# VH-VL binders against a6qqv9r220to316: the designs that were tried, part 14

Target 1, 97 residues: a6qqv9r220to316
Amino acid sequence: DCRICAFLLRKKRFGQWAKQLTVIKEDQLLCYKSSKDRQPHLRLALDVCSVIYVPKDSRHKRHELRFAQGATEVLVLALQSREQAEEWLKVIREVSK
Key: E = the ipSAE of ESMFold2; O = the ipSAE of OpenDDE; V2 = 0.75 times the mean of E and O plus 0.25 times the DockQ between their complexes.

## First folded at step 5 (VH-VL)

Design x44 (framework fv_roledumab)
Fold by ESMFold2-Fast, scan of step 5:
Structure x44 (fold): chain C 97 residues (1-97), chain A 118 residues (1-118), chain B 107 residues (1-107)
Amino acid sequence: as target 1 above (97 residues)
Amino acid sequence: QVQLVESGGGVVQPGRSLRLSCTASGFTFSSYAMHWVRQAPAKGLEWVATISYDGSNKQYADSVKGRFTFSRDNSQDTLYLQLNSLRPEDTAVYYCARDEYWGYFDYWGQGTMVTVSS
Amino acid sequence: AIRMTQSPSSFSASTGDRVTITCRASQGIYSYVAWYQQKSGKAPKFLIYAASELESGVPSRFSGSGSGTDFTLTINSLQSEDFATYYCQQYYDYPLTFGQGTRVEIT
């Protein structure tokens, strides 16, 4: 069953964003284009990723979670609030143990 | 300063057409999704349509689907709503509104009045 | 479509009052709720997103709360410029839908 589920913005190539259903299940993060889709268009194993939280401030327009494998950024998600970001970080830390 | 200015409203008979425009300034227009929201006299707000930042994705309220067409010209920072086959129940103030992709509206224009009457 | 129902539809209040407006969704929508203020003859003004996040420049007397199906907008100490109609809006799913509005009138 899923640990956490929400519509988040996913950063697309070249800086545009798309609102997508994002789910953490087991130790994987899954993104779906809509709630009607049966298969995720993105699947990410959290045990091989680091995550950095970049909060919204005067220079940053969105609350972002940036996922990397080594030095390579593989996913950037935007969240609605600091509270939502902190809830997602908590779950990510728990499943990455 | 963010500014949205609607124009093109007027009084028309049922079955006629109007084209509404919304001119944007003070922000990078091509980086935002945009919406039209309407409000009938003494009634509440009703979402009408959305268009993605590049115009590739559009959605319409069921009440206007097939009659209204939403488009944008990013080179002119302008939004268009083509109203066809107008009905008395389309009478409303039409607002254009800006969206940072979530589906809520952080800036609104002042609106333009469309009246459909005999 | 997700229905948004506000209560009350209207009420009278005095300057200095603490006022509470409620909004109920017909299904669970987490925190995907925005609130707007509309003064007579004017466009709506954005107040709150994510149920509780106050837009920059909106007075701190405004606050939002709730999750799931029940949401509340509170004005701690009503000012004369706050007499207006307030709307909630869900942005969980399309079609986007608004509550019917709550009109706050002077007593």
Scores: ipSAE 0.452, ipTM 0.870, lowest interface PAE 2.4, mean pLDDT 91

Design x45 (framework fv_roledumab)
Fold by ESMFold2-Fast, scan of step 5:
Structure x45 (fold): chain C 97 residues (1-97), chain A 118 residues (1-118), chain B 107 residues (1-107)
Amino acid sequence: as target 1 above (97 residues)
Amino acid sequence: QVQLVESGGGVVQPGRSLRLSCTASGFTFSSYAMHWVRQAPAKGLEWVATISYDGSNKQYADSVKGRFTFSRDNSQDTLYLQLNSLRPEDTAVYYCARDEYWGYFDYWGQGTMVTVSS
Amino acid sequence: AIRMTQSPSSFSASTGDRVTITCRASQGINSYVAWYQQKSGKAPKFLIYAASELESGVPSRFSGSGSGTDFTLTINSLQSEDFATYYCQQYYDYPLTFGQGTRVEIT
């Protein structure tokens, strides 16, 4: 039972990315290294995070959702398109105040 | 300007080996996943193998598993594909291609021809 | 493996024509489809990703659409340099797979 599920890119160290199964269930965002994994390798409570959308443009290579707890960036996801980013933002707003 | 240049193709008899190379320039090679894609004469494109940016993860098409080995040298900006136990059905142009992690190919080399004939 | 089937396999067209090429996946792949152009004796050239996103530098006469299982590449006004073979590719899951290609020939 998930609200939304897709293979998204997760930002790693030194500018690399990894394609991971990303799920929003209840008020949590979960990342799995593989669809075969039973446990997520990242769990994020959405009710305590802010999210910023940084669209792809001449200065930004990817459509990014940047998640922060206070001033600390805790997760950056890349999406394929503006439409996908807007779909994910809608769900995030619905599961968190 | 991104450039990929393949080399090492040739004509060999069945059961022999070849080593293909692909030299990259114009981008930070160590930050990209890379692939080999082949095309038999007058046929379509077939994905052969993938290698992660650091070489720790590799995947192969079922048709080449156990015979082909993919590797990379990030210090030399070079990819290698070792082709062992070659069969006539391996005859194709072999392309190296760049992947920005999604699994599609934004840049391709010009290809190198491998011909396996008796 | 996810099968990608293109139609038609080939067709003849004239400059100025609006042409469409279709690609069908054997299962739902959302928008994880790329399109490539290949001219005789050349390497493939990247055109489109995410089913509808046009790569920078690709002429605006090219467009892509579709989601789920059915995808289309459209060329709104065919130019002489567009006579080529076109391939769709799914990148939803491994193994990565291509359609068999659609050859666009001059009448």
Scores: ipSAE 0.600, ipTM 0.895, lowest interface PAE 1.7, mean pLDDT 91

Design x46 (framework fv_roledumab)
Fold by ESMFold2-Fast, scan of step 5:
Structure x46 (fold): chain C 97 residues (1-97), chain A 118 residues (1-118), chain B 107 residues (1-107)
Amino acid sequence: as target 1 above (97 residues)
Amino acid sequence: QVQLVESGGGVVQPGRSLRLSCTASGFTFSSYAMHWVRQAPAKGLEWVATISYDGSNKQYADSVKGRFTFSRDNSQDTLYLQLNSLRPEDTAVYYCARDEYWGYFDYWGQGTMVTVSS
Amino acid sequence: AIRMTQSPSSFSASTGDRVTITCRASQGISNYVAWYQQKSGKAPKFLIYAASELESGVPSRFSGSGSGTDFTLTINSLQSEDFATYYCQQYYDYPLTFGQGTRVEIT
C-alpha cells in the first residue's frame, strides 16, 4: 500500500522541527505525530504541489524537500542524507504523474 | 563555541533528593531539544529523559518515571533535573546532551557525579 | 524497547589495524543509528549519524554502514587516540537505547 515511509523532520514555526512518521500512499503525503496515531496530522495532495530539493551545504544545515502550492510554501521536510532525499524526490515525482 | 556544563551532583543517602542543572552557551538554546543521559560506574550509557525545545513535551525512561522531573528555563539557558527518591542504582555520571530533533546527541556536557550510598 | 547488542564487548588491537565493531537491533530501524566514542574519564563524542554519515571534524578513517538490523563501525587504520569505548545508539523510536559498548584496548 504505502510507496515509501520514514521518520522525517517537519518544519514548524520559527525554524523549529518535529520528527514525524511520513508516508506516501497513492498520490498523498501523510504526516503522523507518532507510529501509534491512526489519523494523520497533515494530508497533502502531491498532484497540486511543486517540490524543490535544497541539499545540505555550508549555508543550509539540513537536506530539505520544500513543497509549494503555487507561490505558497505549504510543507518543508528534512531528511537524514542526500540519498534519502533523492529516493523521496523520485517517488514524489512518480506519484505526481 | 557550544558548551554544556552540568552541576549539582553529590553524595546522598537512599531516599534523598538532588537537583541537577545544566547551563548552555554558544547556541540558541530555545531552538533545541535536550536530554539527560547517565552512566553508572564501569557500565554503559542509559538515556534518562528528553524535553522539547519549548518544554511542552517530556519523556522519561521507565526506570525514573515518577521520581525524576525534567524542566528548562529558556530565559536563563538552563536545564534542571530534579532527582527524588534516589536509589543506589541511580549512582551514575549524569550528562546533559543536545539534540537537533532526530534523537541523537551532537554535543555533551562533561557530566556531574551522583552517588547514592548508605 | 528496541535492544541494541554490540559485539565484541572488548578486544585488543594495535596501531595500524583495521577494526570493525558490530551492532544489532532487536527490530528493523532503517538507518536511525548513531555512533559515539568515549575515552576514559571523558564525555562521549559524536561520530556518525544515519548509520553512515560522518560528523564534520571526525577523521575519515572512521566509517559506518548498515541498514535494518545490522550495523558496523569501521576504523581503517587505528591511531593511538582511537583506543576508547564505542557505543551505537538507535533513534528510531523512544525510549532511546544504546548498545552495551565495545572497548578497544591496546595490545
Scores: ipSAE 0.653, ipTM 0.908, lowest interface PAE 1.5, mean pLDDT 91

Design x47 (framework fv_roledumab)
Fold by ESMFold2-Fast, scan of step 5:
Structure x47 (fold): chain C 97 residues (1-97), chain A 118 residues (1-118), chain B 107 residues (1-107)
Amino acid sequence: as target 1 above (97 residues)
Amino acid sequence: QVQLVESGGGVVQPGRSLRLSCTASGFTFSSYAMHWVRQAPAKGLEWVATISYDGSNKQYADSVKGRFTFSRDNSQDTLYLQLNSLRPEDTAVYYCARDEYWGYFDYWGQGTMVTVSS
Amino acid sequence: AIRMTQSPSSFSASTGDRVTITCRASQGISTYVAWYQQKSGKAPKFLIYAASELESGVPSRFSGSGSGTDFTLTINSLQSEDFATYYCQQYYDYPLTFGQGTRVEIT
């Protein structure tokens, strides 16, 4: 079934964040607003996105994975640690082949 | 420098009410979720309530549901906790604490003591 | 609710000692664990998040480890300012819950 799942922070409007259950299944990334929601609030096809990792440092408060379709940023996720970010990046790269 | 300052604690008889306040400074208050955490004398920490950055979502510990009300005023950088129908087991130091959405607390106030005794 | 159980409840130690405090969750919580230090009469101080990530400004003698249900906080060479009560906290799910605390006392 799913390749990886965890509670991650999803970037919202005005620099706000929401902790959401995030799942990669097949080649799609799914975010659920509530654990009780039957359908995801966001579906993203990973094969049409680029992803970059922006690690936490003195200028960056969070470990972020930023997803873009062309020049348009469509999703930003924050992860707890470099290890978690690298684990998610590995899965994303595998399913995007 | 981040500061959180609680006030409003005191000594009251069972069944009475108190209103606690927490004033924030040194950060963009409206960008953070906030919590109240309490600690009874010689006991451990107990989470009491959370409020989202905009006040639209609130959660309460089962022990205080229906008695305590959490609110915030982002224009004044202030949190409020209304304590109604107080019981002796509510006796504790009440801390306000800051949360960057994960659910852990990077900054705490100094606390305000609530004593419920007859 | 997820129960967090710490061991031991208290113990005596000397400066220079290596101190290990254990925290166990009643169910799997991945790495969603934070640790706090509380000195007598003071508010808790944030030390660690994500089980092992040290907060900026916290001395490197502090470290955390664990995943799933079993977590530890280690102080590699205890200093006089480290005598305090330590709490673990899960933030995997609501309600948020703390361990009962472990008091590290001077011998």
Scores: ipSAE 0.641, ipTM 0.904, lowest interface PAE 1.5, mean pLDDT 91

Design x48 (framework fv_roledumab)
Fold by ESMFold2-Fast, scan of step 5:
Structure x48 (fold): chain C 97 residues (1-97), chain A 118 residues (1-118), chain B 107 residues (1-107)
Amino acid sequence: as target 1 above (97 residues)
Amino acid sequence: QVQLVESGGGVVQPGRSLRLSCTASGFTFSSYAMHWVRQAPAKGLEWVATISYDGSNKQYADSVKGRFTFSRDNSQDTLYLQLNSLRPEDTAVYYCARDEYWGYFDYWGQGTMVTVSS
Amino acid sequence: AIRMTQSPSSFSASTGDRVTITCRASQGISSWVAWYQQKSGKAPKFLIYAASELESGVPSRFSGSGSGTDFTLTINSLQSEDFATYYCQQYYDYPLTFGQGTRVEIT
């Protein structure tokens, strides 16, 4: 029973990325290393964070959603298209309201 | 400028081994997943193997699993594909290809030809 | 494994033609499709990802569309350099799989 799910890229330390199954369920965002994993590798409460969309352009290589708690960036996800990013943003804003 | 150069192909008898290499330049090699894709004469493309940016995760096509071994040396910007127990159906041009983690290939090398013939 | 089937397998076209190539997946793969162009004797060239996103530097006459199981690559106003074999590829799940290819030949 999830609101939205897809494989997205998750930013790792030192600028590498990993493709992870990303799910929004209730007001939480969950990342799994594999669709076969039963426990998420990351769990984030969406009601306590802000999200900013940085679209791909001549200066930005990927469509990114950047999540912060206060001034601290806690998660960066890359999406395949502007349309996918806007779809995810809509869900995030709905569950945070 | 991104460049991938394969080498190590040749003509061998069935049951023998070859080691293919791919040298990368023009990008931060250690930040990318890499793949081998092959193409038999007059046939289509077939994915062979993938290796993660740090070498910790590897996947192989069922047709080559147990016979081929993929590795990388990030200090030398080089990929290796060890081909063991070669069969006539392994005859193909072998390409190395770069992946920005999604599973599609934005840059390809020129390919190296492997011919397995009796 | 997810099977990718292209149609037609080959056809003849003339410069200026609008060309459409179809790719069908054996199961739902969302928009996880890339397209490649391969000219005789050369390595494949990346054209499109996420079914419809054109790679930087690829001419705007190329476009992709589709979602789920049915995908298309369209070349508006075919140019002489476009005669080639085109491949679709799914990257929804491993093993990664390609269509069998569609050869676009000059009339």
Scores: ipSAE 0.237, ipTM 0.813, lowest interface PAE 3.8, mean pLDDT 89

Design x49 (framework fv_roledumab)
Fold by ESMFold2-Fast, scan of step 5:
Structure x49 (fold): chain C 97 residues (1-97), chain A 118 residues (1-118), chain B 107 residues (1-107)
Amino acid sequence: as target 1 above (97 residues)
Amino acid sequence: QVQLVESGGGVVQPGRSLRLSCTASGFTFSSYAMHWVRQAPAKGLEWVATISYDGSNKQYADSVKGRFTFSRDNSQDTLYLQLNSLRPEDTAVYYCARDEYWGYFDYWGQGTMVTVSS
Amino acid sequence: AIRMTQSPSSFSASTGDRVTITCRASQGISYYVAWYQQKSGKAPKFLIYAASELESGVPSRFSGSGSGTDFTLTINSLQSEDFATYYCQQYYDYPLTFGQGTRVEIT
């Protein structure tokens, strides 16, 4: 039972990226290395995070959602399009209460 | 400019081996996943293999598993594809291609021809 | 594996025509589809990703659409440089798979 699910890129250390199955279920965001994995590699509570959207433009290579707890960036996801980013932002807004 | 240049193709008899190379320039090679894609004469495109940016993860098409080995040398900006136990149906132009992690190919080399015939 | 089926296999067209190429996936793949153009004797050229997003530098006469299982590549006003073979590719799951190709020929 999930609200939204897609393969997104997760930012790794030193500017590398990994394609991971990303799911929002209830008020949590979960990242899996593959659709075959039962346990998520990352689990994030959305009610304690803020999110900003950084769209792709001449200065930014990717559409990014950046998640922070306070002033600390805890997760950066890249999406394929503005429409996908807006869809995910809508769900995040709805589940974070 | 992003450039990928394949080499190592040739004409061989069934059962023989070849090693293909792909030299990359114009981008940070170690920041990209890379693939090999082939195309038999007058046929369509077929994905062959993928290698992650650091070489730690590799995947192969079922048709080549156990016969082909993919590797990369990030210090030399070079990909290698070792083709063993070649069969006539492996006859194709082999392209190396760059992947910005999604699984699609934004840049391709010009290809190198592998012909397997007796 | 996810099968990608293109139609038609070939298309005869004239400069100025609107050309439509379709691609069907054997299962739902959301919008994880890319399109490529290949001219005779040349490597494929990247055109579109995420079903509808144009790669930088690709002319605006090219457009993509679709989601789920049915996808379309459209060239709104065909130019002489557009006569080529076009391939769709799914990147939803491994193994990665391509359509068989659609050849756009001059009338």
Scores: ipSAE 0.512, ipTM 0.886, lowest interface PAE 2.2, mean pLDDT 90

Design x5 (framework fv_roledumab; at its last look DockQ between E and O 0.84; V2 from the best seeds 0.79)
Fold by ESMFold2-Fast, scan of step 5:
Structure x5 (fold): chain C 97 residues (1-97), chain A 118 residues (1-118), chain B 107 residues (1-107)
Amino acid sequence: as target 1 above (97 residues)
Amino acid sequence: QVQLVESGGGVVQPGRSLRLSCTASGFTFSSYAMHWVRQAPAKGLEWVATISYDGSNKQYADSVKGRFTFSRDNSQDTLYLQLNSLRPEDTAVYYCARDDYWGYFDYWGQGTMVTVSS
Amino acid sequence: AIRMTQSPSSFSASTGDRVTITCRASQGISSYVAWYQQKSGKAPKFLIYAASELESGVPSRFSGSGSGTDFTLTINSLQSEDFATYYCQQYYDYPLTFGQGTRVEIT
């Protein structure tokens, strides 16, 4: 039972990215290295995170959702389009309440 | 200006080997996944192989698996495709292409022709 | 593997025409589709990603649409430089696959 799922880019160290199956289920965000994996390699509780959307523009290469716990950035995801980012942001905000 | 330049193509007999190279310039090579895509004469595009930004993950089309080996040298901004046990059906223009992690190709080289005939 | 089927295989058009090329995936691939233009003797050129997002520098007469299994590339008011072969490509899953191509020829 999941709320939304898609292949998104997850930001890695030194500005590299990895394309991963990303799922929101309940109030958790889960990342899988492939659709064949049964266990997520990343789990994030959305109720303890803030999220900021940084849209792609002339100064920003990607549509990014940035997740923080307090002042610490814990996850950055890239989406393909503004529409996809807005769709994910809506789900995130709903499950966080 | 992003540039990809392929080299190493030629005419060989079946069963022989070739090594293709692709030199990159105008971008941070180590921040991108790279691919080889080929096109047989008068036919469409066929994905051949991918290599991750650090070379730790590689995937090959079933038609070339076990015969082709993909590698990269991030210090020289260069890709290599080792073609072994070449077959007539490997005859194609081989392109290297850049992937900004999504799996589509925003920049392509001009291609290098591999002809396998006897 | 996900099969990508384009239609038509080829057709003749004149400058000023509106051209529509269709691409169908053998399974749902959401919006993970790119389009390329290839002129005779040249490497392919990137046009569109995410089914409908135009690459910077690509003329606005090009547009893409679709989601799931059916996708369309449209060229409004065809120009002389647009006579080429067009390919769709899915990047939802490996192996990466292309459509067979659609050749747009001058009448």
Scores: ipSAE 0.725, ipTM 0.915, lowest interface PAE 1.1, mean pLDDT 91
Fold by ESMFold2, look of step 6:
Structure x5 (fold): chain C 97 residues (1-97), chain A 118 residues (1-118), chain B 107 residues (1-107)
Amino acid sequence: as target 1 above (97 residues)
Amino acid sequence: QVQLVESGGGVVQPGRSLRLSCTASGFTFSSYAMHWVRQAPAKGLEWVATISYDGSNKQYADSVKGRFTFSRDNSQDTLYLQLNSLRPEDTAVYYCARDDYWGYFDYWGQGTMVTVSS
Amino acid sequence: AIRMTQSPSSFSASTGDRVTITCRASQGISSYVAWYQQKSGKAPKFLIYAASELESGVPSRFSGSGSGTDFTLTINSLQSEDFATYYCQQYYDYPLTFGQGTRVEIT
């Protein structure tokens, strides 16, 4: 059914974050406010996105996956660890081509 | 240098009220969710309440729902916990704690003691 | 609510000992576990997030492991400053809950 899911942080407009259930199903990334919500707050087609991983280090305080459509950044997710970020990247790249 | 300083604890009789405060410094207060966590004497830790970074979403432990009200003033970097209809089992040290959005508490205050005696 | 059960409730040890504290969740919580140290009369101190990620400044003798329902905190060579009470905490879902604590005492 779903390829991967976890509670991740989704970046908000003012540099703030929201913890959301993030799911990859087929070629779509979906964000839900909670595991009990039936409708996603975000739906993103992964086949038209590029994604980069920005690891936590001396200059970056969070492990981030940054999604773009063309020149426009459309989503930033934060993950708890490098291991989790690499796991998610692998799935995203498999789905995207 | 993150600092959290609680105040407003005291000794009260059952059924009375107290208002706790927590003053924050050393970080961008309006960017963090905040919590109250309490610890009864010689007992473990109990999460009490959460407030979102903008105060728009709040969660309460079942043991305090309807009696406690959590609020924040982001212009003064201050949290408030209104404790109404206090019971002897509310006797505890009350800590304010910072949440880096994940739900764990990376910084804690030193606590303020609430004693509900009779 | 997700219950967190720690074992043992207390543990007697000497400096240099390897100490292992277990925390078990009443349901799968992935790796959404934090650990705290609390010395008598003090506020809790944050040690570990994501079951195994050490917070900056935490001594390397501390380690965490586990995923799903079973989690451990290990102190590889107990130091005199490590005698304290340790708590696990899940942050998978609300209400946020702690284990009951494990007191590590001097033999």
Scores: ipSAE 0.699, ipTM 0.911, lowest interface PAE 1.2, mean pLDDT 92
Fold by OpenDDE, look of step 6:
Structure x5 (fold): chain C 97 residues (1-97), chain A 118 residues (1-118), chain B 107 residues (1-107)
Amino acid sequence: as target 1 above (97 residues)
Amino acid sequence: QVQLVESGGGVVQPGRSLRLSCTASGFTFSSYAMHWVRQAPAKGLEWVATISYDGSNKQYADSVKGRFTFSRDNSQDTLYLQLNSLRPEDTAVYYCARDDYWGYFDYWGQGTMVTVSS
Amino acid sequence: AIRMTQSPSSFSASTGDRVTITCRASQGISSYVAWYQQKSGKAPKFLIYAASELESGVPSRFSGSGSGTDFTLTINSLQSEDFATYYCQQYYDYPLTFGQGTRVEIT
């Protein structure tokens, strides 16, 4: 029942990132601190989020998916590649319809 | 520019202790997890230990667990590896390396040599 | 622990050759593989991450591929400065582990 899963980076404060098991199930995005955790520490309803892809354009940047609810950014995920970002974006768009 | 400089290596007898240091510059040290990786003479690379950005989480290879202690001083941009109960098989060049948040090592120091022999 | 079996251990090649190094993981690790180059007496140099993403500043003759358990580092048209030892590394799970290395020597 999982549409897609991978370890992604979740943006934290002060420019830090946290490696998280990230899962899209049904119309929700779930983040787990550990693959052994039964409960996610973060749940995001994708149907009320707008998502944009920001590609890596320099050495110091990452491929990012930015999630917003209205005018407020609520989540930023970093991916390892453009291909991965596009794969996730596709799934997000499908479950958000 | 990112720079990592190891120090503290030397020659010691088995059972003795040694303390390695790694001084970081060119980036916000307190924002990154750090690693120690070692390489025995004419051998491959071996991960030794990882410490989180704030030192709250530490992980060690089974080969050094209980003997080595990893710490950091973010106010001094410095890593420390306390090597206790040293064995001949601990003889290696010890590298400090920066974690790019994924678990790979994007920057390395020049290494410091530790020799354990009777 | 996840084992990374790298092959071959060493081989000789000439400038201009196409060089291929393989690394096999003991379990599926998606694309969480990095590659490093180490020249004699020097620290390792970061080359590739995510199995196929080239680090900035690394020559385009280097490439990586693979997913799951089988990974490959390729040097298209070996240059004189490429003679070194190469290592794969998985960062799928702790403990972090390396392949045993592949020494690329000059013929």
Scores: ipSAE 0.852, ipTM 0.950, lowest interface PAE 0.6, mean pLDDT 95
ESMFold2 (binder alone), look of step 6: mean pLDDT 94; pTM 0.956

Design x50 (framework fv_roledumab)
Fold by ESMFold2-Fast, scan of step 5:
Structure x50 (fold): chain C 97 residues (1-97), chain A 118 residues (1-118), chain B 107 residues (1-107)
Amino acid sequence: as target 1 above (97 residues)
Amino acid sequence: QVQLVESGGGVVQPGRSLRLSCTASGFTFSSYAMHWVRQAPAKGLEWVATISYDGSNKQYADSVKGRFTFSRDNSQDTLYLQLNSLRPEDTAVYYCARDEYWGYFDYWGQGTMVTVSS
Amino acid sequence: AIRMTQSPSSFSASTGDRVTITCRASQGISSYVAWYQQKSGKAPKFLIYGASELESGVPSRFSGSGSGTDFTLTINSLQSEDFATYYCQQYYDYPLTFGQGTRVEIT
């Protein structure tokens, strides 16, 4: 059973964005390029990551969740709204405790 | 302030070509995906094509695939749509539109009219 | 392709009326629906994204709701500037598709 699932934007190399099916299952975040893919192209263990929420404002064009392992940023996701970001953040904190 | 201005429309006979342009101002053009959306007279909206922020990824509606070519020049803040082998059913107002990669359009140009008639 | 069907196709209304427009997707699309307003002779104007999120600067009388396959746009108290055609659009998957439009006409 997954905890939460949605199409989110993933920040790619050189700053481009791609819409990807994003799932949290157990303590992992999984990204798929499409709903037809059987294997995720990205797996992230949430228990070893920190997450920061950067809301959309005059200086930031997107609602972003930024994931880091130590000092290294490993994943940036953009969400449609503050409400969606808060839902995802709540689930992430529940599974990583 | 964000502004998109289309140009290049006109009246042409079937089988001919046109090149549409869209000039962007008021935002960092190179950071946004862009689309063309058209609307035939007294009809609804139809998505035509998308181009990624750097031009490396393009998608086209099946109705225009192989005939239309989408491109961008980030140094000039300009978007292009090359319309080849035009058909009467391509008659429409063509809009360029801005996208933050979600697939919805927060800003639209005023449109340019393409009329294909014999 | 995901088909988007709006109802009704048109109706007459008066200033002050509450207006509801419905949009149905041919498959589940979560909340990935945007709404646009188009006045005669003008480009479409962005109103709502994520089914219910109102774009900055859009009057609060506009609201959206729904998830899955059924979505609605509501105008709580219709103003004279609201007589227009309204379009829903799914952005769950490519090709991107619009509803056929709902025309709100003055009585």
Scores: ipSAE 0.085, ipTM 0.767, lowest interface PAE 4.9, mean pLDDT 89

